# Ledger of designs, part 2: VH-VL binders against q5slc1

Target 1, 112 residues: q5slc1
Amino acid sequence: MGALRGRWAEEEALRFLLGKGYRLLWRNRRTPFGEVDLFMEKDGVYVVVEVKQRASARFGAPLEAITPGKVRRLLQSARFLLGRDDLPVRLEAVLVHGTPKDFRLEHLVLEL
Below, E stands for the ipSAE of ESMFold2; O stands for the ipSAE of OpenDDE; V2 stands for 0.75 times the mean of E and O plus 0.25 times the DockQ between their complexes.

## First folded at step 1 (VH-VL)

Design a8 (framework fv_recibokibart)
Fold by ESMFold2-Fast, scan of step 1:
Structure a8 (fold): chain C 112 residues (1-112), chain A 122 residues (1-122), chain B 108 residues (1-108)
Amino acid sequence: as target 1 above (112 residues)
Amino acid sequence: QVQLVQSGAEVKKPGASVKVSCKASGYTFTDYAMHWAKQAPGQGLEWIGEINAYSGDTNYNQKFQGRVTMTRDTSISTAYMELSRLRSDDTAVYYCARGLEYSDSWYYFDYWGQGTLVTVSS
Amino acid sequence: QIVLTQSPGTLSLSPGERATLSCRASQSVSSSYLHWYQQKPGQAPRLWIYEASSRATGIPDRFSGSGSGTDFTLTISRLEPEDFATYYCQQYDDSPYTFGQGTKLEIK
């Protein structure tokens, strides 16, 4: 179970966003500025989506916060993937709470 | 074996430019960023900027913006830092360092060049 | 920009003693982006502790790192002669990436 553990959370986040009209452009792309989980487009705006999963049995560990440094690196990664810096880019997160059989999603817009 | 080898010491007059090289070996050059740092005599380290070895994209510390230019040549796995309009306070050892950055792990400088002494004097 | 302040600036100790080096950040820094480097005179810095508490390859277990938020510590449980050097903390959480001014560990 070990090797593919956690892929379900990203799959569920992707399914959720596709259901909201997002289009997938890239997935799990590594750049010199970091890895982008999901790179999407919706209504003419490019969206970098960070997916975080927290199992209910994980004691006391908060979800990794998105720091100002991480926000900057995600924007740099988006510009790198697009090859341009003049296109609108938005940062979002999907937080997945629980296990494959019992989970809920929380969708956050990080930079309005 | 990862190795970063820098060009030799330089002596320059105020107003001149200097270009320091950093030749990488032992790894895939385009998989990492190359960073540059300054260390004035008897002082600590100051980050100057970074270059993506694959794309050539750069990110500079505002203090050096407008005077620094970073480039690379992927055919010879070499990164360059050019500093223009040199001042006496640019006298320092300049280091290149390999940047390791993953969204799921770490951000640090795991290998460093030996340093290049640049002396600016009139 | 994030300012890292190291204390003391110079620490004079003898082999066999315990050393505690502090690094304080002007704002919260994730432990995943706080690192320590060792530098000896005439040499390049060397990665020593990464992600606040993980020892780099080959670093003896007498070295330990700890801390979170704004307060980080590098501890050497029992100094050996080869440990006398300058130690720098560094943050990679926000650009420009910054270093502390260093703590020089010198023989008494």
Scores: ipSAE 0.000, ipTM 0.561, lowest interface PAE 11.4, mean pLDDT 82

Design a9 (framework fv_recibokibart)
Fold by ESMFold2-Fast, scan of step 1:
Structure a9 (fold): chain C 112 residues (1-112), chain A 123 residues (1-123), chain B 108 residues (1-108)
Amino acid sequence: as target 1 above (112 residues)
Amino acid sequence: QVQLVQSGAEVKKPGASVKVSCKASGYTFTNYYMHWAKQAPGQGLEWIGEINPSGDSTNYNQKFQGRVTMTRDTSISTAYMELSRLRSDDTAVYYCARESYYDILTGYYFDYWGQGTLVTVSS
Amino acid sequence: QIVLTQSPGTLSLSPGERATLSCRASQSVTSSYLHWYQQKPGQAPRLWIYGASSRATGIPDRFSGSGSGTDFTLTISRLEPEDFATYYCQQYDSSPFTFGQGTKLEIK
């Protein structure tokens, strides 16, 4: 119990990042530029994390799944949430392949 | 050193089932997806499906859906492919193959293959 | 499903010659998900080129891969006796994952 239907992938991505020393600031925040799945901080850098879930083990690679337009909107969302444009922001993705009982995670830093 | 060792040749009658094994060594079995492919005599390769060895998750080629079942036994690092309701055109060499780790530039590829198992279906 | 068509089906050449093997896809394939395997009679396939152009570990410099979209090529600059085998292209872009029918490289 506890996890909302369809949100297991985001929950697992969050657990993974917390285990790597990330701090959660905001979750599922809506902005004029779109929704941010996870807004985190690590070593003084603010991190926008896009979580992608695929039922197929290999469908939806980051290079194909995250377009330049999506990158731009995520960066705009980060600036909106921070209320500033002078803070270091990094874009990252966590890919969750499989099902709740049988999955693997891939963590990627996205280029700007 | 990574090795995939498959079970020996099988001869089956039409309508029977066959279960082929693939024993992995030299790496952490549960960290890599395992795939199965078919090669009929004198023909090319055909992808059958995949299994995540850390659980029961499988994905099958629609052509084999309903006839193929993939399983694994983590205690002995072995993957299995069972094909049911055999027919003459199932006569082939069946290969298991390990999927590589993800790389952002290349995704996935088959980095190691088993030696193959010949399955002959004849009356 | 994406159909991969290889040409020629059989390529008869002599050692020392240049070989060019083609793989055409029925739909666009991201180059990073297009791979080549070598297979000799009685043996399992072996990864040869991955991501359209990267040589797998231990593969000689005489092999090169190129291409994008629907048209991919495997080139062998100077054939050695051990290069005579069947080569398969494979796409990992979408399920079901598919292979071409193969090009058999044989001695003339």
Scores: ipSAE 0.005, ipTM 0.560, lowest interface PAE 15.0, mean pLDDT 83

Design b1 (framework fv_cixutumumab)
Fold by ESMFold2-Fast, scan of step 1:
Structure b1 (fold): chain C 112 residues (1-112), chain A 118 residues (1-118), chain B 108 residues (1-108)
Amino acid sequence: as target 1 above (112 residues)
Amino acid sequence: EVQLVQSGAEVKKPGSSVKVSCKASGGTFSDYAISWVRQAPGQGLEWMGGIIPIFGTANYAQKFQGRVTITADKSTSTAYMELSSLRSEDTAVYYCARDLYEGYMDVWGKGTTVTVSS
Amino acid sequence: SSELTQDPAVSVALGQTVRITCQGDSLRSYYATWYQQKPGQAPILVIYGENNRPSGIPDRFSGSSSGNTASLTITGAQAEDEADYYCNSRDSSGDHVVFGGGTKLTVL
């Protein structure tokens, strides 16, 4: 288990997105469909952000851990948190490569 | 602002188990992790494990794997640490602490003394 | 465990500067956090994220790091600074939190 390992990576992802004009609504929320790392808003669109961390060296590897089942559960989580099904929601990911002293971020839009 | 209130002192027999509670007040319980740290008399601080309450997931130090269980009840804002198969060497003060950054523990409970003796 | 190593004791004269060190391979990748503990009390956080002070911690406390070593510096030590000081960080796997063995600071 490594749940505690992700705290610094999620904080860095949040700082990065705040710097891009995203607004934080919720973080680390558990729903019947799974957990949501960051739930944000940008330009009138609600954004579910999945934060993924890799402790190994820098690389541009694809986001292989986000499965179709995970995407579906993230959308269901967003609808649960909003209490509505009619609002615009998209899925994004921030990949954090490295360690707190030496990292890089990769920002992906997964679904609109 | 968060305060952590721990359960009272315990005296236990060897081979038994102990369950210490840590109730958070003041802040949102789900916004941070809770770590458990112990300190034997005259010894240093030793991390036992931690939990992120919103996920219900815990992570344990290798030394305590199999003997410690850390849980959380979000409805009461309370974290628990249960240590089984107690030995005299488990006599210590047990602290819970708010863990914001995987070791950045900014708020500590006052500690629970656990004495293991026959 | 000895993943983070601290000297067990150090002394400083009143008003002088002292440096307490914490060494471990994981410190190349992760910042150290520093705590002060006085007898019969819970630890208090004094430095995090290399050199950040929580509200209420005097500016005579500072942190630094170089390679595999993190340091806590007290400039102009006061009598009330006499305490045990602990560092912590993550272990080499990055999966667990580990503490150094602690340094007892005596103010002479």
Scores: ipSAE 0.018, ipTM 0.653, lowest interface PAE 6.7, mean pLDDT 83

Design b10 (framework fv_cixutumumab)
Fold by ESMFold2-Fast, scan of step 1:
Structure b10 (fold): chain C 112 residues (1-112), chain A 124 residues (1-124), chain B 108 residues (1-108)
Amino acid sequence: as target 1 above (112 residues)
Amino acid sequence: EVQLVQSGAEVKKPGSSVKVSCKASGGTFSNYAISWVRQAPGQGLEWMGGIIPFFGTANYAQKFQGRVTITADKSTSTAYMELSSLRSEDTAVYYCARDSEYYDFWSGYYMDVWGKGTTVTVSS
Amino acid sequence: SSELTQDPAVSVALGQTVRITCQGDSLRNYYATWYQQKPGQAPILVIYGKNDRPSGIPDRFSGSSSGNTASLTITGAQAEDEADYYCNSRDSSEYHVVFGGGTKLTVL
């Protein structure tokens, strides 16, 4: 079963992006290349959104590095879901800091 | 283990350009970013820019925008930094460094492997 | 337009504890990374990810952060720790890095 850990954070990230005019296409989709948290569209561009939750600003979270290799896997996942390899896809992140009752969001656009 | 091997020292005239190379040996850099950092004699470290070879995208510090070009050849695991319109104040040691990403977005980058440096002297 | 500020020089007696600081607004959001540089050599990474050490770096080196300040602490300084120390940090969501001005550590 899917764990509930971080689902409140993903829900808040989704609500935040919807409020910014993003449209949800897919959520929590599994592919041979990994899982995509949120796959969205904004102004005609497909966007893979990675949601990261931090209970505090302190380092010590599990290994969640974003490397060129991980970006490649996320983009391959998007290509798999789209069924096409000729469409541009952008990677973005939403960082959720704090707890369900006291949190803040950071929205990052990764230029690649 | 990976090592970054840089091209040799150069002496250049003002107004010319210099192109320094950085080759990954004993590994690859295609899954990492490569930064270029310079250090003038007796001065501190200064980030010039870097490239993500997997995508061929480069970013530059504002001070060097328009004068620096950073490129990479993934097939040879070699990154290049070209600095044009050289001035005497460009006399420095130029380092390439491999940037690894931290565990999360808030941690940023760290340079875990450094080349030995290339001395560039700009004089008449 | 983030800047990182370090004191130009600090001194410590052999065997004593010294703290080198790095200050800047970007440190409210991103952890500092610390490098050691000895004369004529390339820098080496000593602390990353707030307080992680690469293999080969002694455990007397530690990192900490609070607000807009990051610190490198050397507990029980040794003669070989005499060097220049630089912090750097990511300053935006793009691939962009800034260095502090460096701190020259003298071990007395």
Scores: ipSAE 0.006, ipTM 0.578, lowest interface PAE 12.9, mean pLDDT 81

Design b2 (framework fv_cixutumumab)
Fold by ESMFold2-Fast, scan of step 1:
Structure b2 (fold): chain C 112 residues (1-112), chain A 119 residues (1-119), chain B 108 residues (1-108)
Amino acid sequence: as target 1 above (112 residues)
Amino acid sequence: EVQLVQSGAEVKKPGSSVKVSCKASGGTFSSYAISWVRQAPGQGLEWMGGIIPIFDTANYAQKFQGRVTITADKSTSTAYMELSSLRSEDTAVYYCAREDYGDYYMDVWGKGTTVTVSS
Amino acid sequence: SSELTQDPAVSVALGQTVRITCQGDSLRDYYATWYQQKPGQAPILVIYGKNNRPSGIPDRFSGSSSGNTASLTITGAQAEDEADYYCNSYDSSGDYVVFGGGTKLTVL
């Protein structure tokens, strides 16, 4: 159920990243270590992207569901999907604030 | 080459608070987590908590929940650890350390800040 | 649960091999990281991942892992290796860092 409610936010995040030259490799993949919303590539670097949607800042932190353990599991998931553990992987997030008719995006990168 | 520079030694009274800073230079601050580790005299290393600056997300060891706060200021590449309600058993050297997200290790350590709690 | 256990002290003769061991359930899922600490100094990273050495760490240091056990091996121990050695890893969730109690290495 939560996946159906959040679909528009993930679509907008994907559109935004494609517009910035990212290439989509996998979407909504499950691994033994957890789920990956978007797994992308840009300029030879693999990127795991978390998409978080908040109707307003009043209802918790934008990334309250991203803990250190979640970060580690996302990186392990990326290595599992790549079949290798020697490739550089970056973690990024796209925060979608608001509703389908009135939203803004915030793009957080590990390095930029 | 990255360095972590910590603030100077502090002497505090019981019940007060202390805020220690950790400034990163030479590397990308937002690409790493920053952990805080303390060591009481003659004792081992004890993890207090850490922060992932890019997500502004901190987590804390159970023992310190409710009285430790870890923050980061990306514009100055500085992490902070504030410990409140100080007790004599909080007398220790407090280290900050840079933690790699992917490889799970602390590769760069500050020199430590001595905090003494006494009346 | 998430505890890491180290022997408090070990000794080795100059030029001989010593193994320092770290045990805990989380080591089945996460690699141990090893640090060296000399009196009055901050810890220094010695081994990370399964068996990786940072630049500047001598070849005599190596790591190994099997089941719930991780080991730091020093082959041909030297006087300057006398120090406290700590392992760390994560609890089962990966959210919390856990340190072992430390092992004091004496080089005879």
Scores: ipSAE 0.007, ipTM 0.614, lowest interface PAE 10.7, mean pLDDT 82

Design b3 (framework fv_cixutumumab; at its last look DockQ between E and O 0.52; V2 from the best seeds 0.00; counts 0 for: pae E 8.0 > 2)
Fold by ESMFold2-Fast, scan of step 4:
Structure b3 (fold): chain C 112 residues (1-112), chain A 119 residues (1-119), chain B 108 residues (1-108)
Amino acid sequence: as target 1 above (112 residues)
Amino acid sequence: EVQLVQSGAEVKKPGSSVKVSCKASGGTFSEYAISWVRQAPGQGLEWMGGIIPYFGTANYAQKFQGRVTITADKSTSTAYMELSSLRSEDTAVYYCARDFTYEYYMDVWGKGTTVTVSS
Amino acid sequence: SSELTQDPAVSVALGQTVRITCQGDSLESYYATWYQQKPGQAPILVIYGKDNRPSGIPDRFSGSSSGNTASLTITGAQAEDEADYYCNSRDSSGYHVVFGGGTKLTVL
């Protein structure tokens, strides 16, 4: 579902995280468990970041929730990309509210 | 790269219906939306409606509400636009276009299907 | 529709700069998208977002936005730039796509 992702929102989320000291490792990587928007590292910890646009889309596209199933698939994707399951991984989300010319970001830690 | 291939030209009588197809090749059909835009001879672009196959949702411009139906068949990667109760002023070139609903633009356009409504 | 307003025609001398404008309430919140159309052809995406060009679009094309007005600028107009230009955005509901009336650019 790469084409249904807001690239402007993802760019703003990435810029925000880079400003907080996160380092980008991979972007938009596909795995058997789904797509990872941003795979990052901060202070020795790997971080999988899901970016969600919370602005209205054309034709009334609905806002997608981040479900426990999605969170588990993100963890599986991280382990697949690392080739290991013993490394510390954080699952995070950045929600982008508003419009391209006037937005705000909400940065969250995800539960399994 | 993604290409959109539209069905051939149609000549229809007033009061009939026309159904134009738009087949996508390349990419993943359900990862984007399809918009339908028409252009009467010597006139501007007019958005008719669009569909997001992933969500199963379609939406229409008010002018065409009740006359236009947009559908998609994910198994054949094909979108359809059906316009009923045709009038001479429906004579136009009908385009389908790949639409990024969260980015607000259309990047790939079909070549257009000419529909002529005459007696 | 009156949601997006464009002047119907504009002229520019070869090698000079021209600005095509689009005005509408939705442009306070969203960047306009610009399409070029030559006779007998489908529209081509020229500018989207704040000031993004698709691959293959010359760097003489640029976009700008201020308040409820968006502009497409062509710096150093070429003969092949003669075409109709359409701005694109959304209506007040946010769900529908709307086009401006189009601006015919003549390169003198």
Scores: ipSAE 0.477, ipTM 0.838, lowest interface PAE 1.9, mean pLDDT 89
Fold by ESMFold2, look of step 2:
Parts: C-alpha cells; sequence; structure tokens
Structure b3 (fold): chain C 112 residues (1-112), chain A 119 residues (1-119), chain B 108 residues (1-108)
C-alpha cells in the first residue's frame, strides 16, 4: 500500500535533487517490497528517495509513517532493482510542505 | 478506458433519501478519490464530497455535512452517495468523478444521475 | 458564498482569442482547474495544474495564473468551443473542492 501524493510534489522533489547533482535512474518503480518513488545516484552511491507530501488527514489520506519496517523494505527494493546487494545504497526522504504554488522542501536521511 | 457507470434516474418525495451508485472500471479503484458533484437545473457545479476508497473515509462540503453519506465498496469498485431529508432544491443531476485530489483535478466523469424531488 | 468568481458570460468571434477568468484568494496557493460543459453533458477536463492539457484537448486551450487570478485562454476559437466553462480549486481551508459559478462562452 502506498501513500497518496500529488505528482506535482514528486516533480518538485526531483527537480530539487537534480539541482543538487543527483542523477535519476528510475521513477515510480514497483518491486515485491513496495514502490520506489525515485531511484537515483550521486557520487557513486545509489539513493532510494521517498517523496512525501504533507497532506491533511481530513480527506482520509493519512501521512504514511516511515517506520523501521518501511526502511527495511526500501533497502530490499534497492537490492531488487540493482540485482545485487554489495553496492553502496543510501535512503533519503523529501518532504514537500505546502501547495503547488507555495511549497518548501525538507531533505533528510532515513535511518533504521 | 476508465469509465464510471452510475445508477439510473430517481423520483423521490420530500423527506425521503436517495442512494446513487458509481461503479468504476478499467483501473485500480482504490488509487484515487471518488468525488460527487451536483448540478441543479440551470445552475453551476457544486462539490458535495468525496472518498478515497483505500482509506474508506469521506470528506464533505460544509453545506452537506450531516445530510450526505459517501461510502465505497472496494471489492465491487463501487462508490455510493446517499442524501437524506430530501427537499425540492435537491432536484439535480448528480455526477461522480475520478478525483486525483492531490493533483487537484477530476479527469473522468460519470454520465450523471437525475434525482427529482417532488410530491 | 462562492470563493471563486467568474464572469457569467463572454463572447468571441470565430477565429479570435478569448480569455475566461477566475478570481479567488485560494488561487494564490493553488492552480485553477478548468472544465468544459456542453448542454446535457457531463463536464470534461480541459486544463489542470500550471498549464497541463489532457490528451484529446486541442492545443488552442491554455491556462495561466497570476496572483489570485487564473485564466483559460482559447486561441483561434471554433464553433465547438461554445460551452460553459468552470474553474475549480480549493477553498480557503485547502480541504474542500470549490467551483466557480461558470462562464458561458458564446462563439459568434
Amino acid sequence: as target 1 above (112 residues)
Amino acid sequence: EVQLVQSGAEVKKPGSSVKVSCKASGGTFSEYAISWVRQAPGQGLEWMGGIIPYFGTANYAQKFQGRVTITADKSTSTAYMELSSLRSEDTAVYYCARDFTYEYYMDVWGKGTTVTVSS
Amino acid sequence: SSELTQDPAVSVALGQTVRITCQGDSLESYYATWYQQKPGQAPILVIYGKDNRPSGIPDRFSGSSSGNTASLTITGAQAEDEADYYCNSRDSSGYHVVFGGGTKLTVL
């Protein structure tokens, strides 16, 4: 089950990371362990990026928590997409706050 | 092609209730919201509320709070809108629409269900 | 009261350019979405986001916004563009969907 978010929020997160020197490999790729929002590379490190939009629960779409179990599934997804488990992988998140015309980003590293 | 199929026209008396169905086909029902929009004769579009079937919770326009109930059955890919305590001003065409609420648009609309409230 | 304001009617000569406007405070934070509706039919999506056009919508349709005003522009208007046009966005809370009152476009 994935969290709902606008594609506008994902596009802004992608633009932000591209501006920081990240390179996009795959986008919205499904695996047996879940969907990977952005699969990227920077300085020889593969990066799985989870994009989250701060959405109101009033419409019934709660903000999905990034639990230790979720972090483990993201790591499993990275191994699946790479086809190997001996490459450096980093997990990150971009939180998109606000609206399509007035937003801000919070960029952070996910740890177990 | 994604299609929303709505139940047929209804004629109701004041004070009764109506329940309109909206069956989705050609996609994953739970990945978007189903919104309900009505249009009285000669009038504009009016959002009543919506539901994201995956979560099963609904959001309602303030003016319909307490009179409208929106539900979804994920197993049949069908959403329902029930409007109670009907009045003559509830005479309208009731549309359901696939609502990408986090992208702020409704791309697929049902054909509408005409509800007539009169004695 | 509606939080989105549209003029009730606008006219354009065949082949000319017309702009349909929508005003509301929430449009400073959200793009307007535009729907076309012909008599007896369900609305269809014409423009969403900044200026996104769904497949099947002619490229003479475009959207723009500035401040609290959004516009739908039709360049080279054709007879089949005669319809009602609704802008759509969120209310001031951000949680409820709102429509403008609609603009009847007449193509002369």
Scores: ipSAE 0.182, ipTM 0.771, lowest interface PAE 4.6, mean pLDDT 87
Fold by OpenDDE, look of step 2:
Structure b3 (fold): chain C 112 residues (1-112), chain A 119 residues (1-119), chain B 108 residues (1-108)
Amino acid sequence: as target 1 above (112 residues)
Amino acid sequence: EVQLVQSGAEVKKPGSSVKVSCKASGGTFSEYAISWVRQAPGQGLEWMGGIIPYFGTANYAQKFQGRVTITADKSTSTAYMELSSLRSEDTAVYYCARDFTYEYYMDVWGKGTTVTVSS
Amino acid sequence: SSELTQDPAVSVALGQTVRITCQGDSLESYYATWYQQKPGQAPILVIYGKDNRPSGIPDRFSGSSSGNTASLTITGAQAEDEADYYCNSRDSSGYHVVFGGGTKLTVL
């Protein structure tokens, strides 16, 4: 699923979060439960970041929502990557709106 | 390495339909889009439409809207392009291409399928 | 809105530099993608994004953009560079893919 997103958008999202003091642990990491776009740390808390691109490049494909199932898989993936399930994990999303030459970012904190 | 293998040449009568297939191998079919591009003899490249197999959603060029149908079978990693109401000007080489639509490029192309429409 | 234009033909002497330009409103929002096509062959991706070259594409190929234009530059043209070159982008809506008319490059 990671291929269904522009790397440029991912890079901008990453740059944005790094600028906010996030630390990157893994990117585009595949787990038995799915792929994690960005696995980061902020202020001692582990953060799973879903990067979503809101552009017309998807050939009319619907905007894939972060469903409860997706949330579960992301949490499982995070726990898998951490090798433990007793640490809090936050789920966030970065929405990339627009085009490579004209874009804006929206940062969302999702409730688990 | 991803390869796209297209179906063989077609000779069609005006008014008929043609369905060209594009089978992908060597990659994850659901992780990219398939675009269809045709090229009439001595002419340029013309985008017809594309599909994201994962979603099953297709988009078409306005010129072909209502006359072209693009589908994909994830189980066989095959995309299809069906063009109906064929006319002589539809004579062309039809290409499928792996379209990293979010990156805005097509990096792997089929060898093309020649479709000849003649009475 | 969704049209890309490029010169139908250009020529360059061996070892010289040539620039093929593509123009269109959508290029203000999107980078151009460039394809090389030789007779009887499928197109080959040569430049995409700001200035990205796929593996296997010689570094003499480069891309640039300015305003509503995009350019493919071949610095030190080789005989094998003789081909048709097509620019490509999204239309202004972003939903559709559009190609330029193509430029036939002759290497003298």
Scores: ipSAE 0.601, ipTM 0.888, lowest interface PAE 0.9, mean pLDDT 93
ESMFold2-Fast, scan of step 1: ipSAE 0.328; ipTM 0.794
ESMFold2 (binder alone), look of step 2: mean pLDDT 90; pTM 0.935
ESMFold2, look of step 5: ipSAE 0.012; ipTM 0.662
ESMFold2 (binder alone), look of step 5: mean pLDDT 90; pTM 0.936
OpenDDE, look of step 5: ipSAE 0.593; ipTM 0.886

Design b4 (framework fv_cixutumumab)
Fold by ESMFold2-Fast, scan of step 1:
Structure b4 (fold): chain C 112 residues (1-112), chain A 120 residues (1-120), chain B 108 residues (1-108)
Amino acid sequence: as target 1 above (112 residues)
Amino acid sequence: EVQLVQSGAEVKKPGSSVKVSCKASGGTFSSYTISWVRQAPGQGLEWMGGIIPILGIANYAQKFQGRVTITADKSTSTAYMELSSLRSEDTAVYYCARDLGYEDYYMDVWGKGTTVTVSS
Amino acid sequence: SSELTQDPAVSVALGQTVRITCQGDSLRSYDATWYQQKPGQAPILVIYGEDNRPSGIPDRFSGSSSGNTASLTITGAQAEDEADYYCDSRDSSGNHLVFGGGTKLTVL
């Protein structure tokens, strides 16, 4: 898959979050626990955002599940990047449905 | 429009320290990482480090660990870079640059540079 | 800064196409960013995120990448494109920024 195709969904997710008052700290950061798509801040809370894309036009098609193991790894990545364990951290996802020409976004808070 | 205004040229003696300032105007200061990049005469660009103002967390290139301190004052939208134990090899133009808050490590706005000369 | 390798110099004839390359293992994982610097001036961002141009940068500038190599292409080089060009990217840890050594472009 070309980086250009993957990047459009993440770019749109980022633009959406910036419009909601989020601030970008890091993008596409690699840690020992995996990669972080977007690391943001909103109202003093540090937010790891997982971006998921679904190009299928099939209605109701399920997206890849974000498992408890994935949630734990994202939290570990956040702690690693911050270098501190006393800051508030939240995990979120932005689901991008459709194509660059016609898409919709869904914004979720993930359980820790 | 966002501009970065740097402090004026400095002439320093070996073994002293220099502190360069970078004041941001326009836009939201806390939305951006501020990086410091230097360039010795006739040489290439060298990244020294950066700071995320809202976190107060600075990150330094290996070469400058222990000698450089980068800080930010959010109330004045000003970032600072202090380099200690100056040597003649530290003679350079020092730039501050805004890492685009929307794209990690993309320096879209640069200060005009501060010349630091280290001489005896 | 030798983690990213650039040729020191390249030449192009007026109106012709030139490609400036940047090589390093981290480019397999992280996008290259390109800057133009003219004598006595601060660098100017010309390409970021592989192939995005900031507002005000002419469309003759484009970026591409493949494997461990990133390229800046200038299609139809103009006299004012004569400058030093630097690439940068993140190191293998993703935690530090590293510049290439720079390429001096001469427009003949």
Scores: ipSAE 0.007, ipTM 0.618, lowest interface PAE 9.8, mean pLDDT 81

